# Designs tried in a protein design chat: VH-VL binders against Increased recombination centers protein 19 (IRC19). Part 28

Target 1, 188 residues: Increased recombination centers protein 19 (IRC19), of Kluyveromyces lactis (q6cq02)
Amino acid sequence: MVLIKSRKSIVTATNVCINSSSKFYLTEEQVQSLGDKEFLTASYRRFLRMRQFISKRQMVKESYTTYLRYKFKIEDFELKRSKLLSVSGMSAMDFRSSVQKSLCFLIKAFSISDAYSKDMIDDSHKCKKIIKNLLTVDYHRNRIINRSSNMYQYYRKDFTFFTDGQNIGLKQFEENLMRLNECLGTRL
Key: E = the ipSAE of ESMFold2; O = the ipSAE of OpenDDE; V2 = 0.75 times the mean of E and O plus 0.25 times the DockQ between their complexes.

## First folded at step 10 (VH-VL; framework fv_disitamab)

Design u4 (from u1 with light chain S31D; at its last look DockQ between E and O 0.20; V2 from the best seeds 0.00; counts 0 for: pae E 10.6 > 2)
Fold by ESMFold2, look of step 10:
Structure u4 (fold): chain C 188 residues (1-188), chain A 121 residues (1-121), chain B 105 residues (1-105)
Amino acid sequence: as target 1 above (188 residues)
Amino acid sequence: EVQLVQSGAEVKKPGATVKISCKVSGGTFSSYRIHWVQQAPGKGLEWMGRIIPIWDTAYYNQKFKDKATITADKSTDTAYMELSSLRSEDTAVYFCARGDYWSSGYSFDYWGQGTLVTVSS
Amino acid sequence: DIQMTQSPSSVSASVGDRVTITCKASQGISDWVAWYQQKPGKAPKLLIYAASSLQSGVPSRFSGSGSGTDFTLTISSLQPEDFATYYCQQYDSYTFGGGTKVEIK
């Protein structure tokens, strides 16, 4: 458990689209103007920087890093969304904005300050619960995949498990998470 | 353009109930806080409570806890405030307002136009 | 509850005057203070948040300062459209100050 303490960075977070001074945030300039490779690199480094604040336990840090690699390098989010929600349209939020909002969700989850109002603390707590649940589910999914070398496509790439009735609980979790993403404009 | 549009003015008898709506358009509803503020005639602003629609969590100023009930309908992007057991002292303009952590540090950056509730014998 | 004591309750001023309005919190609240402008029959409008951050679309003649318990709103050169009532607000329990009515002399 850690605090991200900087009154300048917290105030800057409310104006994240303009301010470029924080190592934890993506500026609006970075979202708008970076090339695709540079944007992904900048984003990935900021998510990695958050690892320190998610947990001091090595197991959780490793799970988080594994989750990040999957989300950045493997997951076809739009395919996952279309299968879960039975829709053919693309997400309403563009890719870069959704990455920026996802980073902000992480920051909100693990930013704690004595100067925070009760509302800010409550928001942080709720976001933190969601992140911890995500990592727990992903940890258990990885255990299943490791037991069967041919299950990676099933669970990670083509998402066949959504449609065959064999994984109702996991499907419900992913559906709920996708509906949350639709509401928040994130890609958790 | 974000807009908060409230239901129209109401005239009520003492003891009645009124339900005021606040529809959010042109922006995100579910993840923002929707606040309610009372302004009695010739008086200042007084915060009544708020709801976070995505969490379905309402929180009240203790002064209004027995008077107001705040709810939200995510399917219509509408927040509601119900005032019960109306008395003449409840005559006021009632505003809804939006707040978000990342926009303005939970300050109220968008307001509804206000709803006058008049309670008369 | 954190009390916000706003003063003065009214100010009589002319166009071009510098106007200063203060709020005192009953205990320290960092810089989580907002300032609103309200004209008769209208909804309040956010001017300043986080004690000193100017809201988008608000003229630069408005400024805020303060930290801890003492906060100020300053209008550097009063314009005809600035005659209104002004409120401070703290974020911990969302308490408003009593308001300051800025009237034309």
Scores: ipSAE 0.006, ipTM 0.556, lowest interface PAE 10.6, mean pLDDT 81
Fold by OpenDDE, look of step 10:
Structure u4 (fold): chain C 188 residues (1-188), chain A 121 residues (1-121), chain B 105 residues (1-105)
Amino acid sequence: as target 1 above (188 residues)
Amino acid sequence: EVQLVQSGAEVKKPGATVKISCKVSGGTFSSYRIHWVQQAPGKGLEWMGRIIPIWDTAYYNQKFKDKATITADKSTDTAYMELSSLRSEDTAVYFCARGDYWSSGYSFDYWGQGTLVTVSS
Amino acid sequence: DIQMTQSPSSVSASVGDRVTITCKASQGISDWVAWYQQKPGKAPKLLIYAASSLQSGVPSRFSGSGSGTDFTLTISSLQPEDFATYYCQQYDSYTFGGGTKVEIK
C-alpha cells in the first residue's frame, strides 16, 4: 500500500503523510525574533509547503492555496470573530501563537507514523477531516464568488452573508469553526 | 481556572464495586480527554484508561480493561470510573487527569485530588 | 508496550544542588515525554511536556531534554520545595517511569 517511504514523508495510494515534520515548523527563535511581516511571510511559506500533503488532487491544492492567500492577506479575522460570536473587542489570543497553532493543526492533520498511539492517530484524522471540510466549504464559496465580483466583498470582507437568511448553513459552519478556534487558540 | 474535583474516599469489601467521579470545571469538558491513574500505596503511577466525552469513547490499559469502566456525563461535566470485583490489590489512590494535545500535548496538565479506595475484609 | 526506565530511584541532595533524573524509553518516542512532580498526599503536577517545554507557572530551574529514547529532567538549583517524587511519562501509551524520590541529604 505504501508507494514511497522516505525519512520525511510516506506516500500511499490514497494519502501523502508527513513522517518527519520538523522542517515545517517555525523555530521558537523565529517566532520570537522575527518582525511581524517576516513572521507572516515565513509562516505563509510553511503553510504553502503543506500543499503536497493536503491532497493529491490539483483542484484541492488550488483551493488550499486560494484559502491561504485569503487568510493571510485579506481576512479580517477579528471582524469575522466579532460578528460570528457577537463579541466586542479583540481576541485575547496572541496573534503569533494562533498562527503557530494553526500550522501545528495542519501538520498534525497530515502527519502519521507507525509509532503513533491510538489517540495521536485519532486526533490526526480528526484534524484532517476538519481541514477537508473547511476546504470543501471554501471551494463552494469560491465558485459563487467567481461568478460575481460583488460576492467577494459579501463573503470575504464584509461578511454580509452572516445576516442573510439564505446563508444560514454557511454562517453556522463559520461559527462552529470560530468556536473551534476559540477552543484551540487557532485561527483556521 | 480548570479544576478536577473527585469524589471522596471509599471503603469496600472484596468483590464489591465502586464508582468514582471526577467533575471538571473552568474549562471545556467535552473536547478533552479524561484519564484515570492508579497509585498503590507507596508505589508509582499507572495509567488505567481515558475517555473522550464528546465521543463517549473509552480506551483502556489492557491491565485494567476488565477492572475499570470509564464513562462521562457531558451534561454535568463529570467523568466516572467504576471498579468491579474489588480485591485487596485494588487498594490505591485513583486520580483523574485532563490531557489534550492543544494545551500541553498529550500530557496531563490538570489533576484531581485523588480518591482513596480501600478494599478490606 | 513501551517501557520507561527511570533512574535513579532515589537521590539525596542538598539545597542548591543540581539534580538530574533520566528516563529511557524501550523504543523511540520522539519528544512525547512529560515530567511530573508529586508531593506526599498530593496529585502529580506537570512540570515539563514535549520533553523540553516548561509548563506555565513552573520555575525555570526545571528543564527537560532529550528525544527518541533518552530523556532528562534537570533541576539546576534544588530548592526546599523541590523535595518530592518525580515521574516521567510517555504519550504513546501513557506509561510512567518508576519514579525518583528526591530527598534531603
Scores: ipSAE 0.292, ipTM 0.743, lowest interface PAE 1.5, mean pLDDT 90
ESMFold2 (binder alone), look of step 10: mean pLDDT 90; pTM 0.938

Design u5 (from u1 with light chain A50D S93Y; at its last look DockQ between E and O 0.37; V2 from the best seeds 0.00; counts 0 for: pae E 9.8 > 2, grease 20.1 > 18.9, off the site)
Fold by OpenDDE, look of step 10:
Structure u5 (fold): chain C 188 residues (1-188), chain A 121 residues (1-121), chain B 105 residues (1-105)
Amino acid sequence: as target 1 above (188 residues)
Amino acid sequence: EVQLVQSGAEVKKPGATVKISCKVSGGTFSSYRIHWVQQAPGKGLEWMGRIIPIWDTAYYNQKFKDKATITADKSTDTAYMELSSLRSEDTAVYFCARGDYWSSGYSFDYWGQGTLVTVSS
Amino acid sequence: DIQMTQSPSSVSASVGDRVTITCKASQGISSWVAWYQQKPGKAPKLLIYDASSLQSGVPSRFSGSGSGTDFTLTISSLQPEDFATYYCQQYDYYTFGGGTKVEIK
C-alpha cells in the first residue's frame, strides 16, 4: 500500500522508493574535475543521502552508515579482492567508475516507478535483494565485531576468515559478491 | 511472499530422536535468523534457539542446549531441529520462525505452521 | 536471562472495548520488544516489533508502547477476530511473556 507519493519518492508501509534519482548522482563534471579526496567525499555524501531510502528502521540506517564508513575509509578492496579471487595485482577497473556504478546499483535498488518496464522493475528488485542481503550479513558481522576487538582485524582488515574453516558460508558470500563486482564493475 | 513450511507430525518413543525440517521460500535464506519455538499443550511459547545459515552457528536457550540441535542447509533453504533423548515432556508443537534484520529485526515476522511431536510409550 | 512478566494472564472483554496488556522486563531492554497474536491451532502472528512499530498488514487498532522495562500492547477497540492469546517477547534472549488470553465477556 502506497502511503505517500511525491515527486521524489513513493513511501509504502514497508518501503521508500526513489521516484526521481538524478540529484543523487555526481555530475560528469564533478567526476572529471574533482581531486581524489574531493571525489570520495562527494561520493560518500551521495551514499549518505540514500540512507533515508534504505529502511524505515533506525537500526538498518545505522548499519548502512557503518558499512559506508568502513567501505570508504577502512576497507582495502584490492586486498579483499586478491584474497577472494586468488589473483595478484590491482583490478583494471577505474576506481571512480566503480564508485559511481556502486552508487547507481544502490539507487537502482530503491528506485521503482510506474514508468519502469517490467525488466527494469525486476532488475531493481534483484539489486534490492542483494543490498538487503549484504547489509544483513554486515549487521551480523558488526555484532560479532562489537563483542570482541580482535574480530575487527579478523573480518574487516586482514580477512583472516577467508581461510578459516569456521566461516565458509561468509567466505562464499563475499566471493560471490566480489565476482558480482567483477561482472558489474562495482565495489559493493 | 515468504513462507516457512515445516515437516509433518511425529510420534516417537521415549529415548528416540526426531528431526524436524523448516523450508523457507520467498527470501534470502542465508542471512535470516531461523528460530525454533516450543509450545507444550495448553502452554505458552518458549524460545529454543536459532541459527544464522551463513554463519552456520546456532545459539540456544540454555534450557534446550542439550535437547535441541539446530542446523541449516543453505542449498535447500531448509533449517532443521533435532531433538534427542525424547521424553514425554517434549511433547509439544514446535514452530520455526524467521527473523529478518531488514524487515522486523529480532522479531519473528514469519512462522511455520508448527510440527506436533508426540512422545508416548 | 531476561524475564518478561506479562499481565494479566487473562482478560474478559467485549467487542469495542479497549484492551491493555503489559509486560515488564527484569532489566532494561531499550525498545527490543515484540508482540504476537496466536489463535488456537495456529502459529503466532507478529503484531508489533521494536516496541511500537506496527507490522505490515496489522490493523491500526493495535499499538505498542514502552521502553526500558515497561511495555504495553493496546487494542483500542476490540473486534471479534481479536479474541486470542497475546504474547510479548524481548529480543536479547528471546524470552516470551506468559501470555494473555483475551476472552469474550
Scores: ipSAE 0.128, ipTM 0.756, lowest interface PAE 2.4, mean pLDDT 90
Fold by ESMFold2, look of step 10:
Structure u5 (fold): chain C 188 residues (1-188), chain A 121 residues (1-121), chain B 105 residues (1-105)
Amino acid sequence: as target 1 above (188 residues)
Amino acid sequence: EVQLVQSGAEVKKPGATVKISCKVSGGTFSSYRIHWVQQAPGKGLEWMGRIIPIWDTAYYNQKFKDKATITADKSTDTAYMELSSLRSEDTAVYFCARGDYWSSGYSFDYWGQGTLVTVSS
Amino acid sequence: DIQMTQSPSSVSASVGDRVTITCKASQGISSWVAWYQQKPGKAPKLLIYDASSLQSGVPSRFSGSGSGTDFTLTISSLQPEDFATYYCQQYDYYTFGGGTKVEIK
């Protein structure tokens, strides 16, 4: 089990510990038993609480909050997946389980414990690198979109409105992220 | 720790081309922005452009769009800037710079030592 | 592009003086402003990022403030090593201010 403590007064680049209370996790009971509205609300609050442990920097917090809002409010994940992967079926992973796994991935990335084995520390570092790359790329995406005046088309629709001749690296990143999501059962 | 080491000073004739290198050591290269900054003698700093090596694409200040070409080689962790059709007003010190998004928000907290390019007959 | 108007262009001051340098953006840029110190023959050094956050290893006599369009760098008690040229920068648009040379009186 991931044991997390918070030292909220500590400056960026120090140990970040998150308390293991149910305020940070979606339990199996919550995944199975909550109503749909209650599940989405509980999930959103838990993701939002993580911003303090991802970074102390306001620019990064704002970027994370913007990305989170996009994922919960705007993105059509299944449409995006089908277009990026050229498939017609829905994701194999159940929606609620994929949300839970996404939250666990984030917690794993930013948790710190003296009790971690070498393998757990290595896994945490891998998860952290993925999340940091994701947020870095999202920041760049926002700058590209803001300068092109195509924000609502891009944010409210799948990635296909970016032509192959423009921002091809961003399209390739989104495709690779979607394949990673398929492998991990997440919705990052 | 992270260091940016640039190639040495160059003296060139008008119309020539120069290619300046910027090797990054002690940190990640491919996912960070590498920027180039011009400082003419006795003048201020002027941003020229940047590249994100993982995407192998560059973005330029419009003033330098037809003068500079910025590239990166991920196999050697080195960024390059080529200046073409050199003129005497291109005489300047050229810096490469990098930011750490997670600590300084892409402000330039790592700078190369600068490369003096002198263009004279 | 966003213009960054820095003032004054130079200031003469004595050790111990309080020095204030101002940058004004031509449009709102939130708090995405950095301040750099540059000594002759050297690369610039980051002092302040996010308008007010002190870079690691920078003395606490340096401080930054402002948001939106008006930004200020303050040196509370000038030291001999602080005689240098200072630049503001909007680092999302990469525009530098014109610089302020701080000279010994």
Scores: ipSAE 0.005, ipTM 0.543, lowest interface PAE 9.8, mean pLDDT 78
ESMFold2 (binder alone), look of step 10: mean pLDDT 89; pTM 0.925

Design u6 (from u1 with heavy chain W102F S104Y; at its last look DockQ between E and O 0.26; V2 from the best seeds 0.00; counts 0 for: pae E 3.2 > 2)
Fold by ESMFold2, look of step 10:
Structure u6 (fold): chain C 188 residues (1-188), chain A 121 residues (1-121), chain B 105 residues (1-105)
Amino acid sequence: as target 1 above (188 residues)
Amino acid sequence: EVQLVQSGAEVKKPGATVKISCKVSGGTFSSYRIHWVQQAPGKGLEWMGRIIPIWDTAYYNQKFKDKATITADKSTDTAYMELSSLRSEDTAVYFCARGDYFSYGYSFDYWGQGTLVTVSS
Amino acid sequence: DIQMTQSPSSVSASVGDRVTITCKASQGISSWVAWYQQKPGKAPKLLIYAASSLQSGVPSRFSGSGSGTDFTLTISSLQPEDFATYYCQQYDSYTFGGGTKVEIK
């Protein structure tokens, strides 16, 4: 869990302090006790709230929102994992824990303070770099998809591009991201 | 539940090398910070360095920069610290400890049992 | 590196006493301080993190306070199991204070 001590979010040239209230993170009580629909709703709201910290640029906010909607409503994560890693069977990763950790990863990426230690700053920079790369790759993927309506199924739904040898660089990116998810227990 | 189990006590002569292991069970080793702490007999705690296994990134206390080498093996969930050119003042108990990357990850909430290294002629 | 000056180096106290231990940082470190308890022959145990947050399973008689450079650990009513050495630690370079031994009077 990422907790920063602030009454409100403060944005300056060098500081963005995310409020420590529960509206930005998922508590263990929420992970354990909410019903499935309530958990997904609470999670989605928290990810949406993060868009204000990711960028002030409307284009980036819209790209993030589009990616977020895809992840919550369309993506078959277990199918993606199975095809990328050439494995059968379900992930051992707990779904709710992985969502919570993914939110914490995002909070860590975009929380920053001039009072942070060296390791806190390094953590923020590493997480932010990963999220920036992810959004950049997704932006360019959307440009390719928009050239043909059939590309959405290919890239977003059945992941045929993993196996046909036509997208080596994009496949490698997705493999690296999936292995990072395995190591961290996230679903980025 | 998370456990850190260290390798057993070592007796070494001056000039020798020792490698201490810290095996982590219960949890996601790759996402931890694994820290090493020295405690000389009758003395306080002294931080030596840490590694973040997912990034394979070690960071050292300057005092120990040329003495210690910290590594991690994600396939066995084990961190290692190697001490080189041992001298009598390196006689101490060495602890490993973890910080979870997704909590604040900066306090040490789980510790190994310690490994006594004795350096004598 | 940031030095942590811990005071006193030892305290003689009786069961039921209030014990206060202080750490001073050589420069401002916000609230990034932890407190540990260590008994002879044992690994340290985390008591307090982020200056004032109580670790799970730690009795509420332990409390921490402070920010910036001055930090305090308080044991409100000393118990027999609290006779130990206590260390503060800052998170910037992970330096520990010199320790405070709490002994039986």
Scores: ipSAE 0.417, ipTM 0.761, lowest interface PAE 3.2, mean pLDDT 84
Fold by OpenDDE, look of step 10:
Structure u6 (fold): chain C 188 residues (1-188), chain A 121 residues (1-121), chain B 105 residues (1-105)
Amino acid sequence: as target 1 above (188 residues)
Amino acid sequence: EVQLVQSGAEVKKPGATVKISCKVSGGTFSSYRIHWVQQAPGKGLEWMGRIIPIWDTAYYNQKFKDKATITADKSTDTAYMELSSLRSEDTAVYFCARGDYFSYGYSFDYWGQGTLVTVSS
Amino acid sequence: DIQMTQSPSSVSASVGDRVTITCKASQGISSWVAWYQQKPGKAPKLLIYAASSLQSGVPSRFSGSGSGTDFTLTISSLQPEDFATYYCQQYDSYTFGGGTKVEIK
């Protein structure tokens, strides 16, 4: 059943699990001592390291990488939040905390094997499903974006699609995701 | 600040039932697990079970499966634990605690003050 | 079920002493271990999570280490407020260790 066992991961026919998940986390010292730019860079690297666990499919890995670049370099999260939740002002959530929790969320999705407890397994599966759904939606979004440069602004920066009736499903997805973020303290 | 406030001490007769409450404030109730922990006098901590309020699903230590019933009221952000068929051995302090969903695992980051349940004839 | 064997059950120490508490899991549990401090009549307080991560607000004299089956809580320099009972816990089935009472020598 186990196809590949390494120091870092266990790969089966259907699953990839992180064996040494601690290596993918930022240390508390890093979270506290790094400057903002360094923190983001370090965090970004950790997210990139997770790419190999996201999927065996190259297409999914590419979507993941594209999404990460957008999230870290382009997305105005607060703008998105304000538009989706119809709220003003910034989130009360600490920025570093939200990034850290997001990383934890991702790691959790791929670090639990069947040998762990019910709660751990359930949480892992839940996280995995959310990540998979997120990337699937983003993949389709990118297909549209790649057809026209104008669509990038529309979907990624201005979020004009929030007010268009043609994108109700996508808006609903984003809204649900944002509410999840509000609940969990993440910024997925 | 997140706080867990438990109901007051209880004195019961053998065979009776008691229901303890744990009200959570200052944070999200729905996304976390509420755990219950038993501590007999002068003894250590023993995990009893937990509930996920949003799913209303409880999971128990086998030792307490027939002793404890854990529920939650999402409208009041309150978790409950009912202990049935009380015996002297059930005399203990019972704690509720919040299980951290994130960070690095499932540690209990916030605790109630504890509820003493005394079972005596 | 995973058992957590904690040792010692009690330790007498003086202010300034280095105190080490060990918890051994009956099987490998990666780094899913937490440490708690409990004072008489009070609820436990989280000190360390994920084997080595210091909970916010906890003094740096507390540290955790270990992986697999062997885990350690260390108090580098015992302070008067540190006299208490300490517990390890594993996340797999939420089992606690038996506890270690740190007493004044």
Scores: ipSAE 0.537, ipTM 0.818, lowest interface PAE 1.3, mean pLDDT 90
ESMFold2 (binder alone), look of step 10: mean pLDDT 91; pTM 0.935

Design u7 (from u1 with heavy chain G27Y S30T; at its last look DockQ between E and O 0.44; V2 from the best seeds 0.00; counts 0 for: pae E 7.4 > 2)
Fold by ESMFold2, look of step 10:
Structure u7 (fold): chain C 188 residues (1-188), chain A 121 residues (1-121), chain B 105 residues (1-105)
Amino acid sequence: as target 1 above (188 residues)
Amino acid sequence: EVQLVQSGAEVKKPGATVKISCKVSGYTFTSYRIHWVQQAPGKGLEWMGRIIPIWDTAYYNQKFKDKATITADKSTDTAYMELSSLRSEDTAVYFCARGDYWSSGYSFDYWGQGTLVTVSS
Amino acid sequence: DIQMTQSPSSVSASVGDRVTITCKASQGISSWVAWYQQKPGKAPKLLIYAASSLQSGVPSRFSGSGSGTDFTLTISSLQPEDFATYYCQQYDSYTFGGGTKVEIK
């Protein structure tokens, strides 16, 4: 369980402390007991709720929403993982646990409390930097692809660009992110 | 189940160095902090420092900054603490402990069995 | 650093008694306090985290309370297996209280 015992602050638009666990978190009961559709719906709502804490800038909010839709509705995470890490098996972390941990990563990134220790604040800063970099990369990727074309399939669905030698920087970013996911048990 | 298994007891002379291992199992090593705690015979607990394996970042209690070196080996799921320039007052049991940053608010939810280090002339 | 002053240093009590142990922080730390039980020759065991949250597998006779600077651990009905030393810890800078030895008559 992630404990957030602070009040919401309106004064700092991007640094608002989240104080309601059931509103923003997936509980262990929800992870264990919900049907598949209910779990996906509850998860998606909680991720969407976080957009109001990420940035005041509309471009960033739009990038986040676009990324979220891609991750929930389109991405084949296990295919991506297998191609980037050169592995044939599925990840050890189950889907629901990885979603829960991904939500907790996001909450940690954008939670702030005047009661937090220096370590807690430093953790939050590191998580926030990773999320903002991820969204920047995704924004630039969206500008070079067309969702209804071969390019969308190439970059977003089958990940053929990993082997073409023309997208070295983007491949390295995806590889680094996937290794981070392996270490943390997330699916960012 | 979650386990933290420490290396065995050590007897050392003053001025020597000792390296204590803490091998973990039953959880993802890089997802949690590892802390080290000293307990002198018949005395209380004293925090020495911690490492965050995912960031490979150690932080120390100022008292132990020049005494202890904390490291992690992600390939073997093992944390280490090295104590240098041992003196008789370093005789203690040394514990490793897991700091849960996902669900228990950074408290120490699992502990190793302890390693007795005895420093004797 | 934040000092944790724990009292009493020892308690002698009978089975069934209510035991209360107090920790005072040198400055406000919200609810970031844990309580541990340690039996002779063993590692500490987490009882309470975040001042009042009961760790899984810990009997309900243990409870914690407090916020800010003043914190308590309560054993509502002392059992023979509760003979141990109890420590509070704040986890801003991870200092422990001096410990309270609970002895059963």
Scores: ipSAE 0.036, ipTM 0.639, lowest interface PAE 7.4, mean pLDDT 83
Fold by OpenDDE, look of step 10:
Structure u7 (fold): chain C 188 residues (1-188), chain A 121 residues (1-121), chain B 105 residues (1-105)
Amino acid sequence: as target 1 above (188 residues)
Amino acid sequence: EVQLVQSGAEVKKPGATVKISCKVSGYTFTSYRIHWVQQAPGKGLEWMGRIIPIWDTAYYNQKFKDKATITADKSTDTAYMELSSLRSEDTAVYFCARGDYWSSGYSFDYWGQGTLVTVSS
Amino acid sequence: DIQMTQSPSSVSASVGDRVTITCKASQGISSWVAWYQQKPGKAPKLLIYAASSLQSGVPSRFSGSGSGTDFTLTISSLQPEDFATYYCQQYDSYTFGGGTKVEIK
């Protein structure tokens, strides 16, 4: 049951959904015309705009924001990838494309309408589940990181925990996520 | 270059089963859906069903639910459609097509060349 | 099930003509409507996706518009290579229109 319907969103008892998702996408023109820095900035802004749809819970929104900041400003994705997949070299995936697809992935996760097809609904649900799991894991990771400054490097920069037997579950999660990225062309 | 290459034409007797293949190349197989479309001679296009290779989940047009079985092999980047209990009315060209499941891409942007299935006694 | 009524079923036109093809959905649908061109013995070719987005490589003379229940494909100036059958498709249930054959007048 819809509790609040606006032009931008539909709020139900359990979900916040995007009603009009067009504003959250980068246009093809933007993707093509913007410089790298501008592209990233524009993309980042759009990801931030999605906060309101991620969860009704402030804690989750904060986790999301923290994760975004890490992803856009700190994470060496290629390093992470290489370590997780035991591969050398750069990904063949276009960087802009991967960011765009990631944004699309996120938008899809929180865009549901009664008029949507089964596929659209299913896609949305799957994306949402993945995002929720990702943020949950990241939340717990951050709890650990916040206990010790040394853990930041360990978990976020050099990924030492990949080779440390103490974090098998987290490594497996990251590996699965990276494999998903490889499959979908995203960089979640 | 994205390509969908289908298996060759089939001639079958009524009651028989046929399995058509659609091998893809030029892109990551698991990143897109594969759809199947029927076109009877001189008729329009009719969507039959689709599979999501990454999840290995198929969904069917109700009309073809008992007729078609769609599968995918991720190891060979190949989608399949099996048609059972063939009848004369199943005579048609069958197309596989790539369907994006990203925001703007639920359309079928690439198509196989089609496979003619002829059912005759 | 959502039905897509495409009209006209056929149209005779000359090179240079403006051609308009319409698809009407039996109920309100999303903007996930695509248009395809098919030539005899060939697979369909995507022209327009998401009602109005031009597929890469497709000439700009092709355009799509519409929302709700009414969708339109327009060829601003028909070229010799445009004589073909065109189909609309909606993705709520993946229903195709009946097709429109564009023939030489």
Scores: ipSAE 0.105, ipTM 0.686, lowest interface PAE 3.3, mean pLDDT 89
ESMFold2 (binder alone), look of step 10: mean pLDDT 91; pTM 0.941

